# VH-VL binders against UPF0292 protein AF_0905: the designs that were tried, part 10

Target 1, 124 residues: UPF0292 protein AF_0905, of Archaeoglobus fulgidus (o29357)
Amino acid sequence: MEDYKPFFEAIDELKEKSENGWVVVVEGKKDVRSLRAIGVSGEIVVFTGYASTADTLKDRKVIILTDSDAKGMEIEKGLVEALKTYGKIPDVEIKRKIFSNVRKEISKVEEISAFYEKISGIEL

## First folded at step 19 (VH-VL; from ab4 with light chain A30D)

Design ac1
Fold by OpenDDE, last read:
Structure ac1 (fold): chain C 124 residues (1-124), chain A 121 residues (1-121), chain B 112 residues (1-112)
Amino acid sequence: as target 1 above (124 residues)
Amino acid sequence: EVQLVQSGAEVKKPGSSVKVSCKASGYTFTDYHISWVRQAPGQGLEWMGRIIPIYGEAYYAQKFQGRVTITADESTSTAYMELSSLRSEDTAVYYCAREGYYGKDWYFDYWGQGTLVTVSS
Amino acid sequence: NFMLTQPHSVSESPGKTVTISCTRSSGSIDDDYVKWYQQRPGSAPTTVIYEDNQRPSGVPDRFSGSIDSSSNSASLTISGLKTEDEADYYCQSYDSSLYGWVFGGGTKLTVL
């Protein structure tokens, strides 16, 4: 459990920022469900395209939480680039903190809730 | 209406190069990706490469690396595929396709009409 | 890198059900969603299945996709076969190592 402390801290940070008006961008609906299950309560936006998604978020505090795989990295990179056109710098560190501290047990945002239950022993 | 309109047929000599264009319309060009796929006569689909216009990176099939260049011009919403050192076996219909995003994944949801490139002596 | 292997051809009578397989040579078929494309003669391909088993708008429910992890394969099933279904069908998947796409060899479906 101690090894997963950074994971839980990252989740707590995610939840806190979400509650404070940060918008979380994810890849799909399964990701939304997973994040809701762990208590992310703020606005979550599903990616629909780089420029279009960025346009909807140009005046928001943004967390990009895409999958920790090749496709997720592409989406993250493209969103960062798109948001940059509006002078927006999203938070990409929470994603890093989440996935860097789980010993590669999960790579998809949709897996977060199940993983959380598994390691915490808490039924969500 | 989303459309991909490609440049016209080409007849080329071996050793030369061809550059095919793909003009996209009906959507924000930088929302998605563009892939290039070719199909030799009577053969299957062969992925050549793709470009991510929003940040301009291209990726290529190993078979074509060093011989193909895929670019995109955001100002004109046009993608290009240039194939050099043409060979007779490069004779094919070349398609551009949009990689659209649905659900949690990408797929080729719109295609150009195809460009026939004939390589012959 | 991996390859996707399809049967070269399949045939069936109208009204019947046909299944086209797509076997991944390495890695897991579950590593990425499988897409299926239909290509009629003289036309560009069109999507009939994405995300393993989802149909784009306009694709009839006669088309269905499935994954068999044990055989590392995907399948396209066409029920109530119609003459208009005669076409070439290609499976496709993303290769993370390639940062690109892999097509199956294609399957020619003949409606008898």
Scores: ipSAE 0.921, ipTM 0.959, lowest interface PAE 0.4, mean pLDDT 96
Fold by ESMFold2, fold request of step 20:
Structure ac1 (fold): chain C 124 residues (1-124), chain A 121 residues (1-121), chain B 112 residues (1-112)
Amino acid sequence: as target 1 above (124 residues)
Amino acid sequence: EVQLVQSGAEVKKPGSSVKVSCKASGYTFTDYHISWVRQAPGQGLEWMGRIIPIYGEAYYAQKFQGRVTITADESTSTAYMELSSLRSEDTAVYYCAREGYYGKDWYFDYWGQGTLVTVSS
Amino acid sequence: NFMLTQPHSVSESPGKTVTISCTRSSGSIDDDYVKWYQQRPGSAPTTVIYEDNQRPSGVPDRFSGSIDSSSNSASLTISGLKTEDEADYYCQSYDSSLYGWVFGGGTKLTVL
């Protein structure tokens, strides 16, 4: 009964951008493992601090993919501010698309791979 | 070497204000957050509030809302906590602490030495 | 807002094991990671557990943390007790409604 088409479309967009040189920023190593399991193949960077993470990304195209909760929004806001000093505008919309309509089921990036497997029937 | 160095002890009269400084060194100040915690003699730790220096926003425990102001100055890597309308029950050691990020968690990884504030007539 | 409740004190002999509980009053203990801090008299606290069960560098593996979702609680377990472990211990968690932190009331550990 739930329409997961937008979720899968957002995952496909994420994978496409990753293949085309966009760097994905996540909160931790479990998030990296989750994204690799669903086929995100490009560079993934783990947050280590606002300014230091932004400095490593100042010349890159960036997707911020932190958890869809208060702490994840806090990190996203700080990274957006830090990247602004380099004139960079990161993509924060893919996260919104991924978690839209599935927030009842998952809110953390590390949960994506198991959820993907569950609703798609594809064993990862 | 990460250090948080606080201003010295103070003796204050009831009704006055105190402003405690916390100078950070050994890391990039805007990488992390700063919290303030107090401890009255013989009592437990009490969280007062925090600031996120990269965008300058502060958050306060409800108990202190309206009496505490927490600020940060990026140019000097210094956080401040000001507590107004002091009462004798505000006598405590006041700590600043860095909220460091490890794994996928924030925790208070470095603490200042503490600042004793005594409120006495 | 929620509270974290700890026993006021615990005691045990050197070489033995103690467990200090930390019970969350509302919402789930799983909503945010639990941290544990040790405070010796006259000193600032130091962290012994973060991310529920991880140890900062230099904290011996006789310190361990665990979560019991069914009782809505976290636990700090210290095995092989040493007299230097006498301290106050505090649990802590994030409260998203405040964008802030909550400490437990503290537990005085005595090693006799």
Scores: ipSAE 0.875, ipTM 0.924, lowest interface PAE 0.4, mean pLDDT 94
Fold by ESMFold2, last read:
Structure ac1 (fold): chain C 124 residues (1-124), chain A 121 residues (1-121), chain B 112 residues (1-112)
Amino acid sequence: as target 1 above (124 residues)
Amino acid sequence: EVQLVQSGAEVKKPGSSVKVSCKASGYTFTDYHISWVRQAPGQGLEWMGRIIPIYGEAYYAQKFQGRVTITADESTSTAYMELSSLRSEDTAVYYCAREGYYGKDWYFDYWGQGTLVTVSS
Amino acid sequence: NFMLTQPHSVSESPGKTVTISCTRSSGSIDDDYVKWYQQRPGSAPTTVIYEDNQRPSGVPDRFSGSIDSSSNSASLTISGLKTEDEADYYCQSYDSSLYGWVFGGGTKLTVL
């Protein structure tokens, strides 16, 4: 549907970057499963703490994909600050693109796979 | 071995201020958050506020807004809570607690030993 | 800015099962995870439940947590009750409007 075009384009961008060595940071294991279901094939890391997670990622290209809610923004902000000490600027835009027109329906990364299936008609 | 060690007990007069310290060890201080909780004698737990040391922002319960200041010093791995304009009802044990992250949830996984603050004329 | 309401006290015999309720006054209990803390006299609290129904390492499996969306409440259930379970219990949840935490009023569990 035309209202979901930005969502699908953002998912395609996420998958392409993941395939090309970008590491995706998420909040939990259900988020990992959701992203695998829609075809994110590269490395996915679960947040374990700001400095500790950033240290693991200091030599990597990073996408922060936390939930689109207050707690997810809190984690994103702390990770951006932690990575800044290594001179790294993570991608935070893909999250914005994914959720920008679908926040009425979903706000959590773990919800993406079921939502994708619902609006696309594609079985996952 | 995670520890939060608080400063010692204080006796204060009404109208004064108290500053309680909370020194963290056994983990990376900027990985997690710190909350402050108090408990008056025989009463329940009362959340006062929190700080996120990695970027230094603090948030306060409405009841304490304007009287409490929470800070963190990354270089010493120490959080502080200052409560001003003390009154007798502020007599309580004051705890710091670490907000640890497990699964997809934050919770208070380690607590300081508590600091008794007595406000008496 | 919501409240979490708990019974002031509950009691039960050793070996039996007790349930402590935690009712949210506004908004949904499902908005944020519920935590449960145990506090024995003279001690700092410790966590017995996080993420609604998960146990930290070392917490016996006789402690369990649950959510009832229809009554807007959470529950802590302790089966096989032991005298060492005698303590105060607090539920807790996050309030995103405050960027902060809310504790329930606490429940004194007596094992008789």
Scores: ipSAE 0.878, ipTM 0.924, lowest interface PAE 0.4, mean pLDDT 94
Fold by ESMFold2, look of step 19:
Structure ac1 (fold): chain C 124 residues (1-124), chain A 121 residues (1-121), chain B 112 residues (1-112)
Amino acid sequence: as target 1 above (124 residues)
Amino acid sequence: EVQLVQSGAEVKKPGSSVKVSCKASGYTFTDYHISWVRQAPGQGLEWMGRIIPIYGEAYYAQKFQGRVTITADESTSTAYMELSSLRSEDTAVYYCAREGYYGKDWYFDYWGQGTLVTVSS
Amino acid sequence: NFMLTQPHSVSESPGKTVTISCTRSSGSIDDDYVKWYQQRPGSAPTTVIYEDNQRPSGVPDRFSGSIDSSSNSASLTISGLKTEDEADYYCQSYDSSLYGWVFGGGTKLTVL
């Protein structure tokens, strides 16, 4: 069995940053619900377009948490580029930490809550 | 209102090239992507390639790699498709389309009017 | 790369229901969302379904989309057929290996 300790540590880091004013950007509403279910309590923003989303986040600390697939990587790359125009470097490492040890099981943010429940035994 | 306005019809000789423009208006150009699709007479839709203007990278269908170049000019909100080494089989209507984002999906929500390119000797 | 296969044509009477299939040749239909486009003669296509089963605003609720994972296919269903529904219909999905799109071959719907 895979050791899921790094996954749980990355989730804890995400929750800690969220509580301390970092804004999490996701692809859709199901992702928001998944993150709320595991206890992410801070502000979560749904992507609406590269420039438009970056404009709303230009003065914020940002975590980009898009899916770990080709389309999610496109959105991440575009948001990083859009935020550069404001001199901002978003956190893209938490996403890497979350998925790197579980990529064979899940790749979508909306899958996180069910997967968390499965491997922890905690009903959400 | 979102609009994509394409350049006019072209008549070309085999072996030449054509460059079709697609001027976007009514939205922030770097919010979304642009795809190019062609349709030969009496045939179906054929995806040629796309560009992501915010970082300027283009991706192409394998059939067209080496002959097609897709670019975007953010300052004029205009995308371009250039097809080289034209053959009679390239006679088609060429469309640009915006890849809009809604829900968690990209789809072609606005299309240009189409540009007829006729390749004849 | 995968292909999306559609029937060449379908026909049905006004007021009835028609279903147009879209079968994916390799990989899973569930890998990416399916879109459906309507093209009337002489016009550019317009979207009638995205995200498998969602309608853009202004598209009548008689248009619906569905996925059948066991047959590796998607379907567009049009109920209460109207003569104005006579058009070509294309399914479309994303191919992650291309960072690009695949269209089905198209289906001509005739309303008799």
Scores: ipSAE 0.875, ipTM 0.928, lowest interface PAE 0.4, mean pLDDT 94
Fold by OpenDDE, fold request of step 20:
Formats: sequence, C-alpha cells, structure tokens
Structure ac1 (fold): chain C 124 residues (1-124), chain A 121 residues (1-121), chain B 112 residues (1-112)
Amino acid sequence: as target 1 above (124 residues)
Amino acid sequence: EVQLVQSGAEVKKPGSSVKVSCKASGYTFTDYHISWVRQAPGQGLEWMGRIIPIYGEAYYAQKFQGRVTITADESTSTAYMELSSLRSEDTAVYYCAREGYYGKDWYFDYWGQGTLVTVSS
Amino acid sequence: NFMLTQPHSVSESPGKTVTISCTRSSGSIDDDYVKWYQQRPGSAPTTVIYEDNQRPSGVPDRFSGSIDSSSNSASLTISGLKTEDEADYYCQSYDSSLYGWVFGGGTKLTVL
C-alpha cells in the first residue's frame, strides 16, 4: 500500500485541479466513467479531433489524460500541438505521475478505477 | 460532406517516381490522420503509411521504408504520397483514407476514389 | 510485427449465416481493436465493424464482430445473408511497433 502512495497523490492532484475548474481531456467514454468512479467531478471532455477539441478548450486550464500507450501518446502530442496555437500549455504531468507509479500494471485510463479499488480495498 | 479527391491515373516507367495527391474537404484537415493503402490487381489491401497532419509526422510500413514519402499541406488540406524506384509490382490502385476517430479508436471512415498507377516498360 | 490471416474464400446461400475468421500471428488480438472492411468490385472499401464489435451508422445489425482470445482471432459474422453482401472482406488492426496498420489477406464472400 505504501508503495502506491505516489499514485494516490497523483489522483488527489487530479481531483483537486478538476474541482478547481481544470478540464480533463480523455480518449473515450469508458475513461470518463473510470474517472467519475474515483471521484473526478469537474468537466471531462472526450477527444473528437485534434483541432476541434483544442478549439473547445482554448480558454480553459487543461489536463490531458490519455492512455499510456502508442495511440494515447499520439493523441496527447497532437492536442499539445493544437492547444499551442492558442498559446495554451496543458498539464501533461498528472498523466505521467499516474502511470509511472503503477509499476506498469495498467496503461489505460479506463483501468484506473478498477486498479484504485484493488489497491485501496475500497469499493467504488 | 467529407470528401477525399485523388489525382488522376499515372503511367510510369520502371525506376521513376510517382506522386499522388489527396485533397480533403468537408472537415478540419488537422483533426484526423491520412493513410495510404494500395491494391494490386486481384490482390488485397496493403497499408503503406500514414501522416498526422497536426504535427506533420509520418509512419511507413517496413516494406516501403526508404522508398515512400508521405506529406501533408495544411494550407490546401492535401496529403501526398510519393513512391520512388517504381517496379512493375507497384502497379496498383492507390487509395488515401481518412483515419477518423470514433468511440475510443481510429478507423478508415472515408476513402478517396483511388488512383491507378501503372508501371510498365 | 504481426500478420492477420483470413480464409481466401467463403460461400453460403441467402438467408444463412456465414463467419469469416481473422487470426493474429503474434501478440494478442486484445492488444488493439479489430476493424472490418467490405469492398465491392470496383469500389473503395467501407467499414462494417470497428472496435471489435461496433457498427458504423448505416451498417445493418446482420453484421457482427467478435473476439476469441483463446485462438487469438477475430470473427465477422453475417446473418440473414443477402446477395448484396457478396464482396471482399478485410480485417485490420493497429501494430504499435510499426505505428501503423495491418490488413488481413481478405476473404471473398460468394452468395450462392
């Protein structure tokens, strides 16, 4: 349990920023459900396209939380580039903190809630 | 309406190069990806490569590495595929396709009409 | 890298059910979603299945996709076969090692 403290701290940071108006961008609806299950309560936007998604977020504080795999990395990179056109710098560190502290046990955002339950012993 | 319109048929000599264009319309060009797929007569679909226009990176099938170049021009919403050192075996219909995003994944949701490239001495 | 293997051809009578298999040579079929494309003669391919078992708008529910992890295969099933279903069908999956796509060899479906 102690070994997963950084994971839980990253989740807490995510929840805190979300509650303070940061928008979280994810890949799909399953990701939304997973994040809601662990208590992320702020606005979550599902990716639809690089430029179009960025346009909807041009005036917001943004957290990009895509999967920690090849496709998720592409989406992250493209969103960063698209948001850059509006002078926006998104938070991509929360994703790094989450997935770097789970010992490669999960790589998808949709897996976070189940993993959270397993490690914490808390039923969500 | 989303459309991908490709350049016309080409007849090429062995050893030469061909550059096929794919003009996209009906959507924001930088929202998605463009892939190139070819199909030799009576054969199956063969993926050649793709480009991510928003940041300009291209990826290629191993078979075509060093011989194919895929580019995109955002200002004209056009993708290009250039294949060099042409051989008779490169005779095929070449398709561009949009990689659209649905659910939590990409698939080829729109295709160009195809461009026949004939390589003959 | 991996390959996707399909039967060269299948045939069945109208009203019947046909299944086309797509076997991945290495890695897991679950590593990425499988897509299925239909191609009629003289036309570009069109998508009939994405994300293993999802149908795009306009594709009838006679078309269904499934995954069998034990055999490392995907399957396209067409029920209530119609003459208009006669076409070539291709499975497709993403190869993360290539950052690109792999097609199956294609299956010619003949409606008898």
Scores: ipSAE 0.920, ipTM 0.959, lowest interface PAE 0.4, mean pLDDT 96

Design ac1
Fold by ESMFold2, fold request of step 20:
Structure ac1 (fold): chain C 124 residues (1-124), chain A 121 residues (1-121), chain B 112 residues (1-112)
Amino acid sequence: as target 1 above (124 residues)
Amino acid sequence: EVQLVQSGAEVKKPGSSVKVSCKASGYTFTDYHISWVRQAPGQGLEWMGRIIPIYGEAYYAQKFQGRVTITADESTSTAYMELSSLRSEDTAVYYCAREGYYGKDWYFDYWGQGTLVTVSS
Amino acid sequence: NFMLTQPHSVSESPGKTVTISCTRSSGSIDDDYVKWYQQRPGSAPTTVIYEDNQRPSGVPDRFSGSIDSSSNSASLTISGLKTEDEADYYCQSYDSSLYGWVFGGGTKLTVL
């Protein structure tokens, strides 16, 4: 049986940081919808390119929340590198916490809202 | 406007190497990736490898591992592909292509004009 | 590693509809988005479909893409065929095991 407590704790941490001025970077608009559905209320930015995205975020606190797959890791690595040129260190750990115990079931950010509803019983 | 301009055609002897350049303009070079694709006469497209310029790492098709080196120079917005130990079957048009990002997908949205490399006696 | 298999050629009359298949040999066609490229003779390829079924700006809506998970395949459909559609068409997907791309073998479309 999967223990989903770490998943819910990571979602709560994400929502708390979002409310406190952290900007979440995602891969696409379906990811935005998924995060809004679970209550992420702060600014969410869609990746458009490594340097261009990093430039819009150079004065911000950043959480990188790309998919937990090879392409999502490529984007994460490139964004970390791009933000490094501004002396910024984004949070990449919340993504790890969200997916670590559930990646056998979901690997994409757009899947989070439906999965959250399924395991919590809460209508979104 | 986005452009990828490649170096000119080359005639090479078997056993030598060729290095093709791909000068990018009209966009921020480190925003996207560069792939290299070749097409032998009358044949289909063959992916050779790619580079992610923002962190300088390259990945290669298994067929070309050990013979291809792909690099990028951010300061000149130029990617390079070097193919060593040339054989006659390496005669092809070599393309660079930008991997652009749209929606949630990467695809080859701009291509260079192609560089004919002829390997002959 | 996987391969993408396309028919070698297809043909159809102007005004009609043609479908070009792209079958993935191992793993799931759903693992990554399918792209479709058009290549006219003497030219570099151009994209007609990305994200399985999206059209780049300037590509007419008579080009459409679809996925059939049960046959592990993608399809490019061109309705209202025009003589200018005569070209080679390639499907493409990402292979996460290689951090790289795979092209299908290509399909020559003839408009008679």
Scores: ipSAE 0.883, ipTM 0.926, lowest interface PAE 0.4, mean pLDDT 94
Fold by OpenDDE, look of step 19:
Structure ac1 (fold): chain C 124 residues (1-124), chain A 121 residues (1-121), chain B 112 residues (1-112)
Amino acid sequence: as target 1 above (124 residues)
Amino acid sequence: EVQLVQSGAEVKKPGSSVKVSCKASGYTFTDYHISWVRQAPGQGLEWMGRIIPIYGEAYYAQKFQGRVTITADESTSTAYMELSSLRSEDTAVYYCAREGYYGKDWYFDYWGQGTLVTVSS
Amino acid sequence: NFMLTQPHSVSESPGKTVTISCTRSSGSIDDDYVKWYQQRPGSAPTTVIYEDNQRPSGVPDRFSGSIDSSSNSASLTISGLKTEDEADYYCQSYDSSLYGWVFGGGTKLTVL
């Protein structure tokens, strides 16, 4: 449990920023459900394309939380590039903090809620 | 309406190079990816490579590494595939395809009409 | 790296049900969603299944996809077979090690 303290801290940071108006970008609807289950309450946007997604978020504080796999990394990189065209720098560190502190037990955002339950013993 | 329009048929000599174009329209070019797939006569589909126009990185099948170059021009919404050191085995219909995003994944949702490249001495 | 293996050909009469298999040689079939493409003679391929079992708009519900983890394979099932279904069918999956795509060898479906 103590070993996963950084994971929970990252989740808390995610929740806090979300509550303070940061928009979280994810890959799919299952990701949305997973994040809602752990208490992310702010706006969550599902990726629909690099430029189009960035355009909808050009005036927002953005957290990119894609999967920690090849496809997720591509989406992250592309979104970063797209948002850059608007002078926007998204938060990509929360993703790093989340997945760097789960010892590769999970790699998908949709898995976060179940993993949270597993390690915390709390039923969501 | 989304369209991918490819350049016309090519006849090439062995050892030469061919560059096929794929002009995209009906969507924002940098939203998605472009893949190139070829099909030799009577054979199956063979993925050659892809490009991510938004940041310009391309990835290639190992078979074609060093011999294929895929590029994209955002200003014209056009992707290109150049294949060098052509051999008779490269005779095929070459397709470009858009990698569109749906659900939580990508798939080739639109295809060009294909470009026949014939390599013959 | 992995390969996707399909039967070379299948045939069935109109109105019947046909299944085309796609077996992954290594890794898990669950590692990435499987796509299926239909290619009629003289035409470019079109998508009939994505995300293992989802149909694009315009694809009839006669087409369905499934995954069998135990056999490390995916299947395309076509019910109520029609003559217009005669085509080549290809399965496809993403190979993260290649940062690219792998196609099955294709299956020629003949409607008798």
Scores: ipSAE 0.921, ipTM 0.957, lowest interface PAE 0.4, mean pLDDT 96

